# Designs tried in a protein design chat: VHH binders against o26223. Part 25

Target 1, 191 residues: o26223
Amino acid sequence: MKLLWTSQHIKVTVHIDGKVSKMDVLEAIKTRRSIRKYQDREVPEELIDKILDAAMCGPSAVDERPWHFIVVRNREMLEKIPEVHPYGAMVKDAPVAIIVCCDSSLEKIPGFWVQDCSIASQNILLAAHSLGLGAVWTGVYPLEDRVEGIRRLFSIPEHVIPFSVIPLGYPAENPGTRDLFDPDRIHLEKW

## First folded at step 1 (VHH)

Design d8 (framework vhh_vobarilizumab_d1)
Fold by ESMFold2-Fast, scan of step 1:
Structure d8 (fold): chain B 191 residues (1-191), chain A 123 residues (1-123)
Amino acid sequence: as target 1 above (191 residues)
Amino acid sequence: EVQLVESGGGLVQPGGSLRLSCAASGSIFSINAMAWYRQAPGKGRELVAGITSGGSTSYADSVKGRFTISRDNAKNTLYLQMNSLRPEDTAVYYCAVTSEYDLGYFDSPHDYWGQGTLVTVSS
């Protein structure tokens, strides 16, 4: 799979199953869905590298960029995640998962690392979708039992906080797009 | 294949009560979070209440204290007990299967929706 930037439009061109498709940013945002069923097909390392590059391009409070990532491909380790994350059952069936972490020693403003790691997590989901992959954000922080379970399982230091576990793979389900625009949530000039 | 069937809607006076049920066919009920959504005429669909497989609940501010979500995993059935109903509660109510973090945070549930049940609160 190859990712290309088009010069005539602000679009990402993705090679999907040997065919070139165009997905602009708004379409990527509107058509991304949580995917929990994956094909028995490995994700190339080159695609994971592109996804992680995109994750690190997010805005960060005072440019603290506190994110670290663990890439998990080991089948035995993926199968242990549901033991410490009750809503992570789909992770055992994924070819790969990314654990988004915060290095608290890089924190410059209290609490903003949560926003930083949320931005990184969303970029992972959008980048995966743009590359023909499916992914889902499974929450870790702020649930202390999940935080400590994931920390122990992956030997994460005490100053590093696991934030999310994102399994990825080629999708084996195709949920439709959602119509979520609600004008009642938009207030002009005041509440 | 998951099928969700809502029941229990109807016409009720302001201050009245209704209990909605959602029967799920399929093996995924006991391991997934479930939610009730509603859509009033001319409005978007909004989350009313959510419940995890373990029973943890969440509610929209507009219904907190009046509505109670519950589940019976042995019967594969989701419930919404609605008390002290108001005219603004008038809507089509839908049940859905979703993940814990799609409830209240990113709201990207699977396309496992019921057909809805109409609740009208009017004199």
Scores: ipSAE 0.000, ipTM 0.193, lowest interface PAE 12.6, mean pLDDT 82

Design d9 (framework vhh_vobarilizumab_d1)
Fold by ESMFold2-Fast, scan of step 1:
Structure d9 (fold): chain B 191 residues (1-191), chain A 123 residues (1-123)
Amino acid sequence: as target 1 above (191 residues)
Amino acid sequence: EVQLVESGGGLVQPGGSLRLSCAASGSIFSINAMAWYRQAPGKGRELVAGITSGGSTSYADSVKGRFTISRDNAKNTLYLQMNSLRPEDTAVYYCAAQGRYSPTFYKDSLDYWGQGTLVTVSS
């Protein structure tokens, strides 16, 4: 990895049809935070559609696109998730959650579905943030008890693997921005 | 109120030395990453040297071995020791600081800038 030093640039806002532009990609990546507290407010179906469209635009190994998504809005089902996921307590308070799954029948190259579903999960988090929502990735795979718990709860067939549970909603918390850049993790030319 | 004030600029002959200081006021200094940038007439601002909140230093290739960046946290002051100065080093030198207690000094994380101090290297 090469360390790049760039010239100072002046930041300007871009106006589209007379309106101030939304968050750019770098701002979205750098300001996205895990959100675990949500307003008691419904998330419109149109926003979920946009998020899932973005999730499916990620790269995948040999273009296998093995992902499937379960959208959960049912309050009784959301309330049962913490019973099978110890770090999923916030899910019961979210208006909606997305379960990212891998359909193993779509896998073209062994093992790369984990990377594919990780990319889809991150795209969900970034898309939600860009749309004014908050979300958090709660891990399911590779913890077998969580995998089987979520599978049973949502009637997921054996050839499909639940990968992550992502609750989302309008944020009811505003954690500060993090600057995580660490130049000690960058090696030039060799380790 | 956060302010960065540079001093120590001036006229110096090639091969000479000069020490720049940047005095920080307000609560910005203790663990913030800081940097020196310079801008020659007709050119953009370029990074000269940076120092992270942990004390790690980095230098532009053009100044490696000649310039040394350091900080005195007790005095809230950043320094740039410039040795073996060349006519190409002639520029306005700017002090910059991260406002969010970042360990980095890269330009996208720099929130505060001084007014600059002129360094002229002339024979």
Scores: ipSAE 0.000, ipTM 0.079, lowest interface PAE 21.6, mean pLDDT 82

Design e1 (framework vhh_gefurulimab)
Fold by ESMFold2-Fast, scan of step 1:
Structure e1 (fold): chain B 191 residues (1-191), chain A 125 residues (1-125)
Amino acid sequence: as target 1 above (191 residues)
Amino acid sequence: EVQLVESGGGLVKPGGSLRLSCAASGRTFSSYAAAWFRQAPGKEREFVSAINSGGSTTYADSVKGRFTISRDNAKNSLYLQMNSLRAEDTAVYYCAADEWSGYYDTLSPEEYDYWGQGTLVTVSS
């Protein structure tokens, strides 16, 4: 790892010898599955950076981009998440998790941050899948117990709202793809 | 395939009123979601108000209760009635339209394909 400094600050760069495969967008969307079992293998920082870059490329209401992200790699901290998130048991076994947050000070129009953070969360899932990783969206907002539990655990300030916890890693399971197309949910010209 | 032209801007005193108009040409406007954005001197472009094809409206907090967005599909036009104007409302106002589905309002500039040239509103004594 090399850290480059100028008066303007230059990004830290990481050299990774890992393999990435190209995936068609429609293939990525159709084959993405929630992954809850992970290999005992660390995810390189470069891949996390690519995933977060993709997350920040989502559209947001009035271009408010209210999202902040906490990257959690510390095993002790990951093991505490299930205590405040009952559906987050798989997080303790993941090599890394991303917590998607809304900074309410960046909000330009009330309420749309939920859609903004949902888009960022989905982009994390799709980007992870396209890079050969698996992930799952575990919901935090709007359940108050989970919001306050995650806030307390990660020292999140009052004006920031934790939205989702997304564990990710190299998949240790391969659920088959689902055929979810339902023509009864498509109405032509009228209901 | 729609062109937008704003009009109605001008100089007005604080507390005054103005009505902005946006005329659409090229294609029928009735299926489009439409919005007003503004850009104040030295600032980025910001959302003001939106109206979808079904007539549902959304307003930025800074203008809610003072501004009213409306549309006249027969005249292919969008309007913004601005009341109780403040010096802080001084900006170039832009009309925007998008032909995507009207089942949700979009507030993000990147969602709009068609933009007008803008009309200047100055609130000053």
Scores: ipSAE 0.000, ipTM 0.114, lowest interface PAE 17.6, mean pLDDT 82

Design e10 (framework vhh_gefurulimab)
Fold by ESMFold2-Fast, scan of step 1:
Structure e10 (fold): chain B 191 residues (1-191), chain A 124 residues (1-124)
Amino acid sequence: as target 1 above (191 residues)
Amino acid sequence: EVQLVESGGGLVKPGGSLRLSCAASGRTFSSYAAAWFRQAPGKEREFVSAINSGGSTTYADSVKGRFTISRDNAKNSLYLQMNSLRAEDTAVYYCAAVESGYDFWTDSQGYDYWGQGTLVTVSS
C-alpha cells in the first residue's frame, strides 16, 4: 500500500447499505481528463442545469461573480465554432457546448474576472466529470482573434468578454488517469 | 440501452487462474459503472467486484488480493482476472452495468443491465 498523495491512492469510498458513494472530490480532481470524442447521445437539460449551478458556486473576488453562460445545442452554430477557434474542431461533434463569459459591468476589482471565469470553467469540467460526462476547456481569452470571432458568432455585447468554450457529452474515449505529482515543485518554508 | 455478454468461464483446478470478459454492445460503455456478481447453486447472488467510469475499484473481502477488475472503454469491455481460485469460487459469474457515472453498488438491485452469466467451476 502507498500513501494518499500518490495517484494510486485516490480511494476514499464509503459503503452504506451496499452502495458506494459518488466519486469523492479528490478522485474527481485526479481522474478528470480532457475528453474530445463524444457519443451520438443528447445530454439532458437537468444535467446542464446541475453543471451551471456548480459553475456559479465558485469563489469570486469581492463576490463580483461576473460570469455569464451561453448554452449551445444548435448543430449549425456548433459547426461554426471551429471557423473562429482553430483548436475547437471537436466542438462540432459535441451534443452541447457552454461558453463562459465575463460581464465587465459586474467587475468590482480590475483583472480578477480572469480568475473568476477560470474557476467557473474548472467547476464545469469537474461537475461534468462527476455526472459521467466528458468535457474539454478550449481557450478563448486572451487571444483577440478568438474573442472577437466568438463574440460575433453569438452576438455577445462589447462589454462582455467570451472566456472559454467547453464542449461536453457522454465520453467516447477513455485516456486513463495521469500521474502529475512532482515533489520538486513543493518548497518548504522558503523557495 | 446496453447489452452485456460474458465469456471466459470454464473448469479450472484449485490454485489456477481464469480471465472473464464482458462485451458491451448497443452504445459506448465509458459512462457506465460496471460490476461482477456471482451465484453459487442454492445461494443468493453475491457481489464480487465493481469499477466506476473513473476507474475506481472495490472488492468483496473474499476476493481481495486474488481478483482484479479492469475495463477497456475503447473496446467496450470489462474484465475479471481471477487468480488463486478456490472451490468456493465455483459459481455463475454475471456482468452488470448502470448508467450513473460514479455511483456504483455492491447490491445487485443497483444495476440496470445484466449479462446471461458464465459458469466457473473450480474442481480437481
Scores: ipSAE 0.000, ipTM 0.097, lowest interface PAE 20.1, mean pLDDT 81

Design e11 (framework vhh_gefurulimab)
Fold by ESMFold2-Fast, scan of step 1:
Structure e11 (fold): chain B 191 residues (1-191), chain A 124 residues (1-124)
Amino acid sequence: as target 1 above (191 residues)
Amino acid sequence: EVQLVESGGGLVKPGGSLRLSCAASGRTFSSYAAAWFRQAPGKEREFVSAINSGGSTTYADSVKGRFTISRDNAKNSLYLQMNSLRAEDTAVYYCAAPYKSGTFYLSPSDYTYWGQGTLVTVSS
């Protein structure tokens, strides 16, 4: 049975490795890592709903919100993604993938849909991480061979642009800590 | 090979109207944005108008409200309806198509395929 969508909150009452943990925003941002190995476990629909709710909460240029999402659970379809996306081999092993798309008919300001879909993609990664899942952003746009391949594979209309493919699942790897702060990239008062 | 051919240019008086057409061959037009650019004597090519595959349009401030871009995907054709023409609209008009699928592109460098141009002269 499906959950009813709400603009207030998506109610999720599932347990993930015990009680669902709460993570502060800075911790989530700093500890999120690309996850490419997944457990052979179903991701509940309720968690996907929560992730997509978070994805749609991002800012967008002139509030155009051009996002559409395809949720792929069919293994035969997941197994075909690497055929059109050379760096998407991990997708066939994921229990689910989300394809982030732009409906170009909703675009109100030229070119900002790329930023809008990037925001939605990052929100998917952060929300998945906060819920105990792992995910990775695999790039589609602006590589025309990948755009065409994904469009054909999922019957995406010509006015809709596939932007990213994000496989996700319960992580089967734990990548190490990274120290990425570089003070030489910070300029005070001017360049 | 992709080829774009413009037509409809000519001499008109200020306040007049013209309809430009661009016929595309060698490519399915419906999957891509398309645009009109113009180049006046002694000036660089400037953006006029664009339409994406979904039918959304954008216009340069100088032509907004006077020009209308449209497409007919079944005929692989792009159009520019120009109303209330001014002397400053005198230019060679080019239709253009990008190599990449996607949405709006405003720079000439974003476009791979160009027509040969059609001259529009607005003079009394």
Scores: ipSAE 0.017, ipTM 0.526, lowest interface PAE 7.7, mean pLDDT 85

Design e12 (framework vhh_gefurulimab)
Fold by ESMFold2-Fast, scan of step 1:
Structure e12 (fold): chain B 191 residues (1-191), chain A 124 residues (1-124)
Amino acid sequence: as target 1 above (191 residues)
Amino acid sequence: EVQLVESGGGLVKPGGSLRLSCAASGRTFSSYAAAWFRQAPGKEREFVSAINSGGSTTYADSVKGRFTISRDNAKNSLYLQMNSLRAEDTAVYYCAAYSDEGIWYTEPSSYDYWGQGTLVTVSS
């Protein structure tokens, strides 16, 4: 970089790094909300990579880690998701969506992949929120019509089960806070 | 925990308008998403419209452009403005509430709180 002084202008090249949201774990858990309205703004690949890294850090039954992820940015493909997923109307307006899948060939204990993929889905929601993004979990499994619709749309093989579709982006809505603590659901020492 | 009571139903001619109200009591309504469902004679309960705690709305294709859902958190109330009514809109209309973290907002079984319903009859 070289500065040239003139009476009218200075020519300079400046590099500015992005800044991430500052949020502790409890704050992230308590303030995360389902976001269904997104800004017309691209989500950087680096943020998607961080979210997927967090998704894969969840516990799984016997460490089977059966999850696979499809990252969808193609506008034509995002616009087709509501055609096969009735709860996914907001996906067409999102800049990106992540499809959480189970590769059944990696499953070591029958049925636990559902819990594994639920954990991965929740980690995506929390990670997105901590990075200043909004997201929502739209359910696919165990609704057979939605499973088959998503499978056909994204060429997912028979041994892989689509579990959830999570659109995400910079939020264009600000839902209110929730007070959900219910001490009647807590039992001491026994039921 | 949340109790819902609908009002405003009645007999109306095709092309007419009607406004439904839903009054909520009990827990804080403003933190819940709310929806209108309807059930025509001999049919399953179907989704009409929803509004989340942040005010974002969604509509079934059959009512889009004709119906408007709104809420007034200060009055703990939900509304459905129905315009350009058709004979096929004849149904019992129910208001329903759920945590706005619910994944299946168009599925009746996703809702834990329901009103008793109000009958809307559109005569031809």
Scores: ipSAE 0.005, ipTM 0.319, lowest interface PAE 9.8, mean pLDDT 83

Design e13 (framework vhh_gefurulimab)
Fold by ESMFold2-Fast, scan of step 1:
Structure e13 (fold): chain B 191 residues (1-191), chain A 124 residues (1-124)
Amino acid sequence: as target 1 above (191 residues)
Amino acid sequence: EVQLVESGGGLVKPGGSLRLSCAASGRTFSSYAAAWFRQAPGKEREFVSAINSGGSTTYADSVKGRFTISRDNAKNSLYLQMNSLRAEDTAVYYCAALGTYSKYFRSPEDYDYWGQGTLVTVSS
């Protein structure tokens, strides 16, 4: 009785004192790395919900928000992705993947859906990192064979375009930080 | 702010049905996602079902096919129709609301407003 109460309070304390989400925005952006090795551990639906909420908060051209998302947890389906996406080998080892799609019927300004879906994809990567998960962006559009392969595999209708596949999970690798700042790429007032 | 009041709980035999209601005051449900959570003695509060402001629904695997969530924005009310009740459905059921459109919010921490709960006991 007292042990059960203590266990519950320890869990609440760990939850309250947990610092995994105490990463500031600049730190999250600078420390996010592509993660391709995942623990054999399920990702709770609540974390996927938070990631997708963040994905939909991105800016979009004329507020068209053309993105749709497919959440794939089925092992057999995840194992088939590398068959249609040559650089998606890591997807078969992930506990879950998100497919970012564009519903072309929601497009208000031609061509900007690519930028909209890129923004949504980056928000998924940053949100996953901030929640203690690892993820990697793998390109689908504009490679026609990959687009049609993914479309066929997931029964995606013709008016919807698969844009990216993002496997994610608890990281089983910890790549070091990168220093990418290059002042030679900054021009003041003119080129 | 919104205040939530649940009703409809009680004692029911296995295989029976109950309909839970949640009445909101202070604001309309039309702008809120709403959910039902439950908590059995000695367990954590767990997700049961949610409905967003657009009417999209989601269900916990344990209740899918047996429970139906619905809302009536004109009456500012949320409902949970519970069919084929089992002993393991015994819990205090809570109504929750939050100012978001997402149908996928399943964590108790995501909800800003909570009712006091209504007890459902499934026993022969």
Scores: ipSAE 0.000, ipTM 0.151, lowest interface PAE 17.9, mean pLDDT 82

Design e14 (framework vhh_gefurulimab)
Fold by ESMFold2-Fast, scan of step 1:
Structure e14 (fold): chain B 191 residues (1-191), chain A 126 residues (1-126)
Amino acid sequence: as target 1 above (191 residues)
Amino acid sequence: EVQLVESGGGLVKPGGSLRLSCAASGRTFSSYAAAWFRQAPGKEREFVSAINSGGSTTYADSVKGRFTISRDNAKNSLYLQMNSLRAEDTAVYYCAAEGSLDYWTESYNPDEYDYWGQGTLVTVSS
């Protein structure tokens, strides 16, 4: 399916719950949680465009930026994802999902596309959270059965590798926050 | 539907050991993030240990170094090896599996687990 818009054409301020979302970077990183329950409420295209813009701003090895994105809003297609992804049950209840893909023909340095697509996936999660949405990263690569299943469902060419499926929507759950700082994992000067 | 059945609970002296087992119906535990929780009398259910689909393990500070979580995919079973048991380890122990979690799971919250066993009682007393 052909993408009918690009994030480069959209530069607007979006209001969430009647006001502009405000969250500094450290707050966004520390309070982001995986969200798997969504309200029955559509996500505006403008928010998806902002999220995809943020996804493309990550660092990339030799600036290869091999990422492509499939935006899925079609209910029948979302309902088929759990058939090929055993941990994707929540996707059928999400208003939208983003499939992060790597176009291997854009790869300039072998193997670094995994880091590139991981960075893009994390930026999607952080951007969604900062905009008042919830999302979860469901793993596709390197699990061959999931890669093949997603490829077939979305007619993805052989030179393109589906990396992750990220459902998102307005959150219908609040898992709270975590305190994960562990000083024993920090080594000064040497191991 | 996944069903979980715990076994291996019982009476043990302080300093003793027990191994809890959790058998799952159908698919292997390798396809699930799975965890052990416990509930002592008059207290809320608390996290004990988890193992994700990739085999990475996490432990509550109160049991770290004493308990070991493991799974046997061929036997479709999850285990909790409990060593150096203390009176404060006395609780009903529950096996839990999260059907929607995978390698990117980050849950210590009981509300995020879809499948639960009936529980097995562990009593540590002299």
Scores: ipSAE 0.007, ipTM 0.243, lowest interface PAE 9.5, mean pLDDT 83

Design e15 (framework vhh_gefurulimab)
Fold by ESMFold2-Fast, scan of step 1:
Structure e15 (fold): chain B 191 residues (1-191), chain A 125 residues (1-125)
Amino acid sequence: as target 1 above (191 residues)
Amino acid sequence: EVQLVESGGGLVKPGGSLRLSCAASGRTFSSYAAAWFRQAPGKEREFVSAINSGGSTTYADSVKGRFTISRDNAKNSLYLQMNSLRAEDTAVYYCATDHSYFGEYLSDSSEYDYWGQGTLVTVSS
C-alpha cells in the first residue's frame, strides 16, 4: 500500500504491484514541465517519428483525425517564428519545432477539431518527455493574428488552420515538479 | 520593452512584516500572469507566489499562509504582503510577468520573459 495523494480531508492509498523500471504514465504526466531552454544537439529523426506516432494515437470526435503536422528544422525558418508569434521567442533556439494543424476538410463535427488538436499537442509533450526531450506548447489558435502569421510564414492553405507550435530538444533546464492536487475542485455526485 | 520596478525591500527582524511593490510599464498585469520569485545566496531562483489574469492565486508551500499576492490593475502594480518573516526568507525578490499567453504553470520561471532587477529582503536580528 502506498499513499499517493492526500488533502486535509481526504486520504487515498493505492496498492502498486511490482516495480516500475522506467517512467510510468502517471510519473510522466506529473513530472512533465514546459522546457524553453535546449542543448545545442540535434534530435534524431527516429525520435520525431515516435513523437508523431504518439500524437496521432489520441481519440478524436467521430474518428475524424483532422491533424496534420509540419516539422521545422531549418534555422532561418525557426528564427522567423518569433516575428509572427510574440510568445515563441524560445523557438529560435530549439533544434526542431512541430506545427500542429487542422485540415478543416477532414472535419466531421464543427468545432471538435480544437479538442482533437489539443489532444495531439498534449501527446507530443508527453511523448517528448518520455523520450528524454523537453518541449513547450506555444498557442496559435484562436488568436487570429498568430493564425494568419504562421499560415503565411509556412505557406499553409486556407482550409488548414495552424493550432500550436511546439519547439523541442534536449533540455538545458530542469524545473522541479509541482503538487497541484486540489480537492476543492472535486464535487461528489452534485455541484 | 516591458519594464518592471520593484520596491519595498529592506532589513526586518524575524516575525516582522514587509510589503513589496512592483510597478509595470509597457504591459498591464490584468492581461498576463504575474509572479514573485526569490533567490537566496548560493541557491537557485525559487517560486514564491503568482496571480493569473482572472485573479486566481498560487503560493509555494514555504510561504503559504504568511504571504499574500495582490494587484491593482488601475495602478498597474503587483504587491507581495509578507508576514511572520523568517531568516529563511532572506533573498533578492523578483517581479515577473508571464510572456506566454498559453502558459503551462505559473511557478515555472521559464514561463516569464520580463523580470525586474530585484529588491533585497534581509531577515535578521
Scores: ipSAE 0.000, ipTM 0.156, lowest interface PAE 15.8, mean pLDDT 82

Design e16 (framework vhh_gefurulimab)
Fold by ESMFold2-Fast, scan of step 1:
Structure e16 (fold): chain B 191 residues (1-191), chain A 124 residues (1-124)
Amino acid sequence: as target 1 above (191 residues)
Amino acid sequence: EVQLVESGGGLVKPGGSLRLSCAASGRTFSSYAAAWFRQAPGKEREFVSAINSGGSTTYADSVKGRFTISRDNAKNSLYLQMNSLRAEDTAVYYCAASQYWTKGYSLPGEYEYWGQGTLVTVSS
């Protein structure tokens, strides 16, 4: 039944930069796009703190919360990321990037850290979008050349695994909306 | 940014074999999804085969069982081993690369980087 899958608009009241604002959660999820072009504008530390707070609010297997984050603002370091990460060409043009890492010493259930860090990465993207910023997830794990390259570049210890690099900034592009709903992927009651 | 250069094309007799190579500039190819497309005179570019960064492969029905796609990330290279070649395999073969692996892997529009092409002629 197609009628069961109509668009819903949920208005919620949230605190952003100390102010109360209205937000449509479903619309925010549907309108978030990968942003690879950024304005030449600094992103305030308070917004980065809010984004990282949201990242840490993700569900985690047996609450292990293995994530650690590196915040990179140094232009010289941002310009070196594309040398070890081919998907990271846009990072050199971003005012800031967040590297999502797993501290394996915090892992309680083997292998679930990948899911934990994926959820943290997605929360960063959604939080950035909700705050008027644009971001893109560039993958590091499980590509060993990228893992090693990022590890060496940022002096990451051997027990810590770099998972993703997420450049962010005020968007300098506006990609159109996407129609991604595919009812053929929905099975009612049984396969 | 990646630049692709094909090689290995040439004249081959029906039933013969040929191996195409695609060299990527730089040391960053390992993270890309890559594909082979071909274009015969007067026709649109058609999908031949694709391989993602993890080594998963897919093939067009017309070449499945005869062609094998592979990659060597240490050499920044993509290969297409073509066996049991037929006259209808005559075309310019292009290698293509994408920063993303998508379900649209058979669509030319999903690939940002393209080589210049290498001609394969199958005739007696």
Scores: ipSAE 0.000, ipTM 0.094, lowest interface PAE 20.3, mean pLDDT 81

Design e17 (framework vhh_gefurulimab)
Fold by ESMFold2-Fast, scan of step 1:
Structure e17 (fold): chain B 191 residues (1-191), chain A 125 residues (1-125)
Amino acid sequence: as target 1 above (191 residues)
Amino acid sequence: EVQLVESGGGLVKPGGSLRLSCAASGRTFSSYAAAWFRQAPGKEREFVSAINSGGSTTYADSVKGRFTISRDNAKNSLYLQMNSLRAEDTAVYYCAAGFEDTYSYLGSESAYDYWGQGTLVTVSS
């Protein structure tokens, strides 16, 4: 027996007088899309603070929480990211980017920091979407050239590992909806 | 599930142009990101260009300014316009499609679940 399921959205979220209307968690997860085109509009510091708070609320192996974040708004620095990240061209057009890092001095159990930083990165994407922003995860770790390129650009110490670069902004594109549920990947009681 | 079929490959002289087409069949294509990858003999598969469901494009540095990716959702088709072709562009070109919101970025093979059979492009006299 397999469950047949399609996503349904019964709520609409809107921005009114600078206030953000609430989107439920399932709706946020189901409707988030990667956004690579941004309006020429600044993202308020208040929204970045909310996104980073959400990033730090993810589960972490042995509660090590090795995350550190660099918030980049400087246009000259954003323009240099594509020089060390070939698929980060959209970053130069974003009003802000967040670099997710692992501080290895906070690591309590070897190797789990990758899962920790992945969780933090996904929380950034979901939180941004829930606040009316668009974002995209651009991969840094485990590509050594990108890790060292980003480290060099932002004066990141050797014990800290840049994991991902996430540009954010108000979206200037509207990707279509998606239906990703595949019941053939669900097994009941046994494989 | 989406099935992809490439066409338009062939022999072309250096400096020439060629247009590749990829026809998608099966389910709706409009929600998918799509890309072109290539593989030269004895080399790993290399990213060429991608276009997301919203129409945003990304190019490998080796093809920027020479190649243009485009899509027509009404015709379920993806295109690659290749100009100023060089001997090093000789490869089998693959059309790929997948949901753009994967763990990997659009320049990664892991972003794509559906792949075409490939079409050969030879740049030579």
Scores: ipSAE 0.011, ipTM 0.314, lowest interface PAE 9.5, mean pLDDT 84

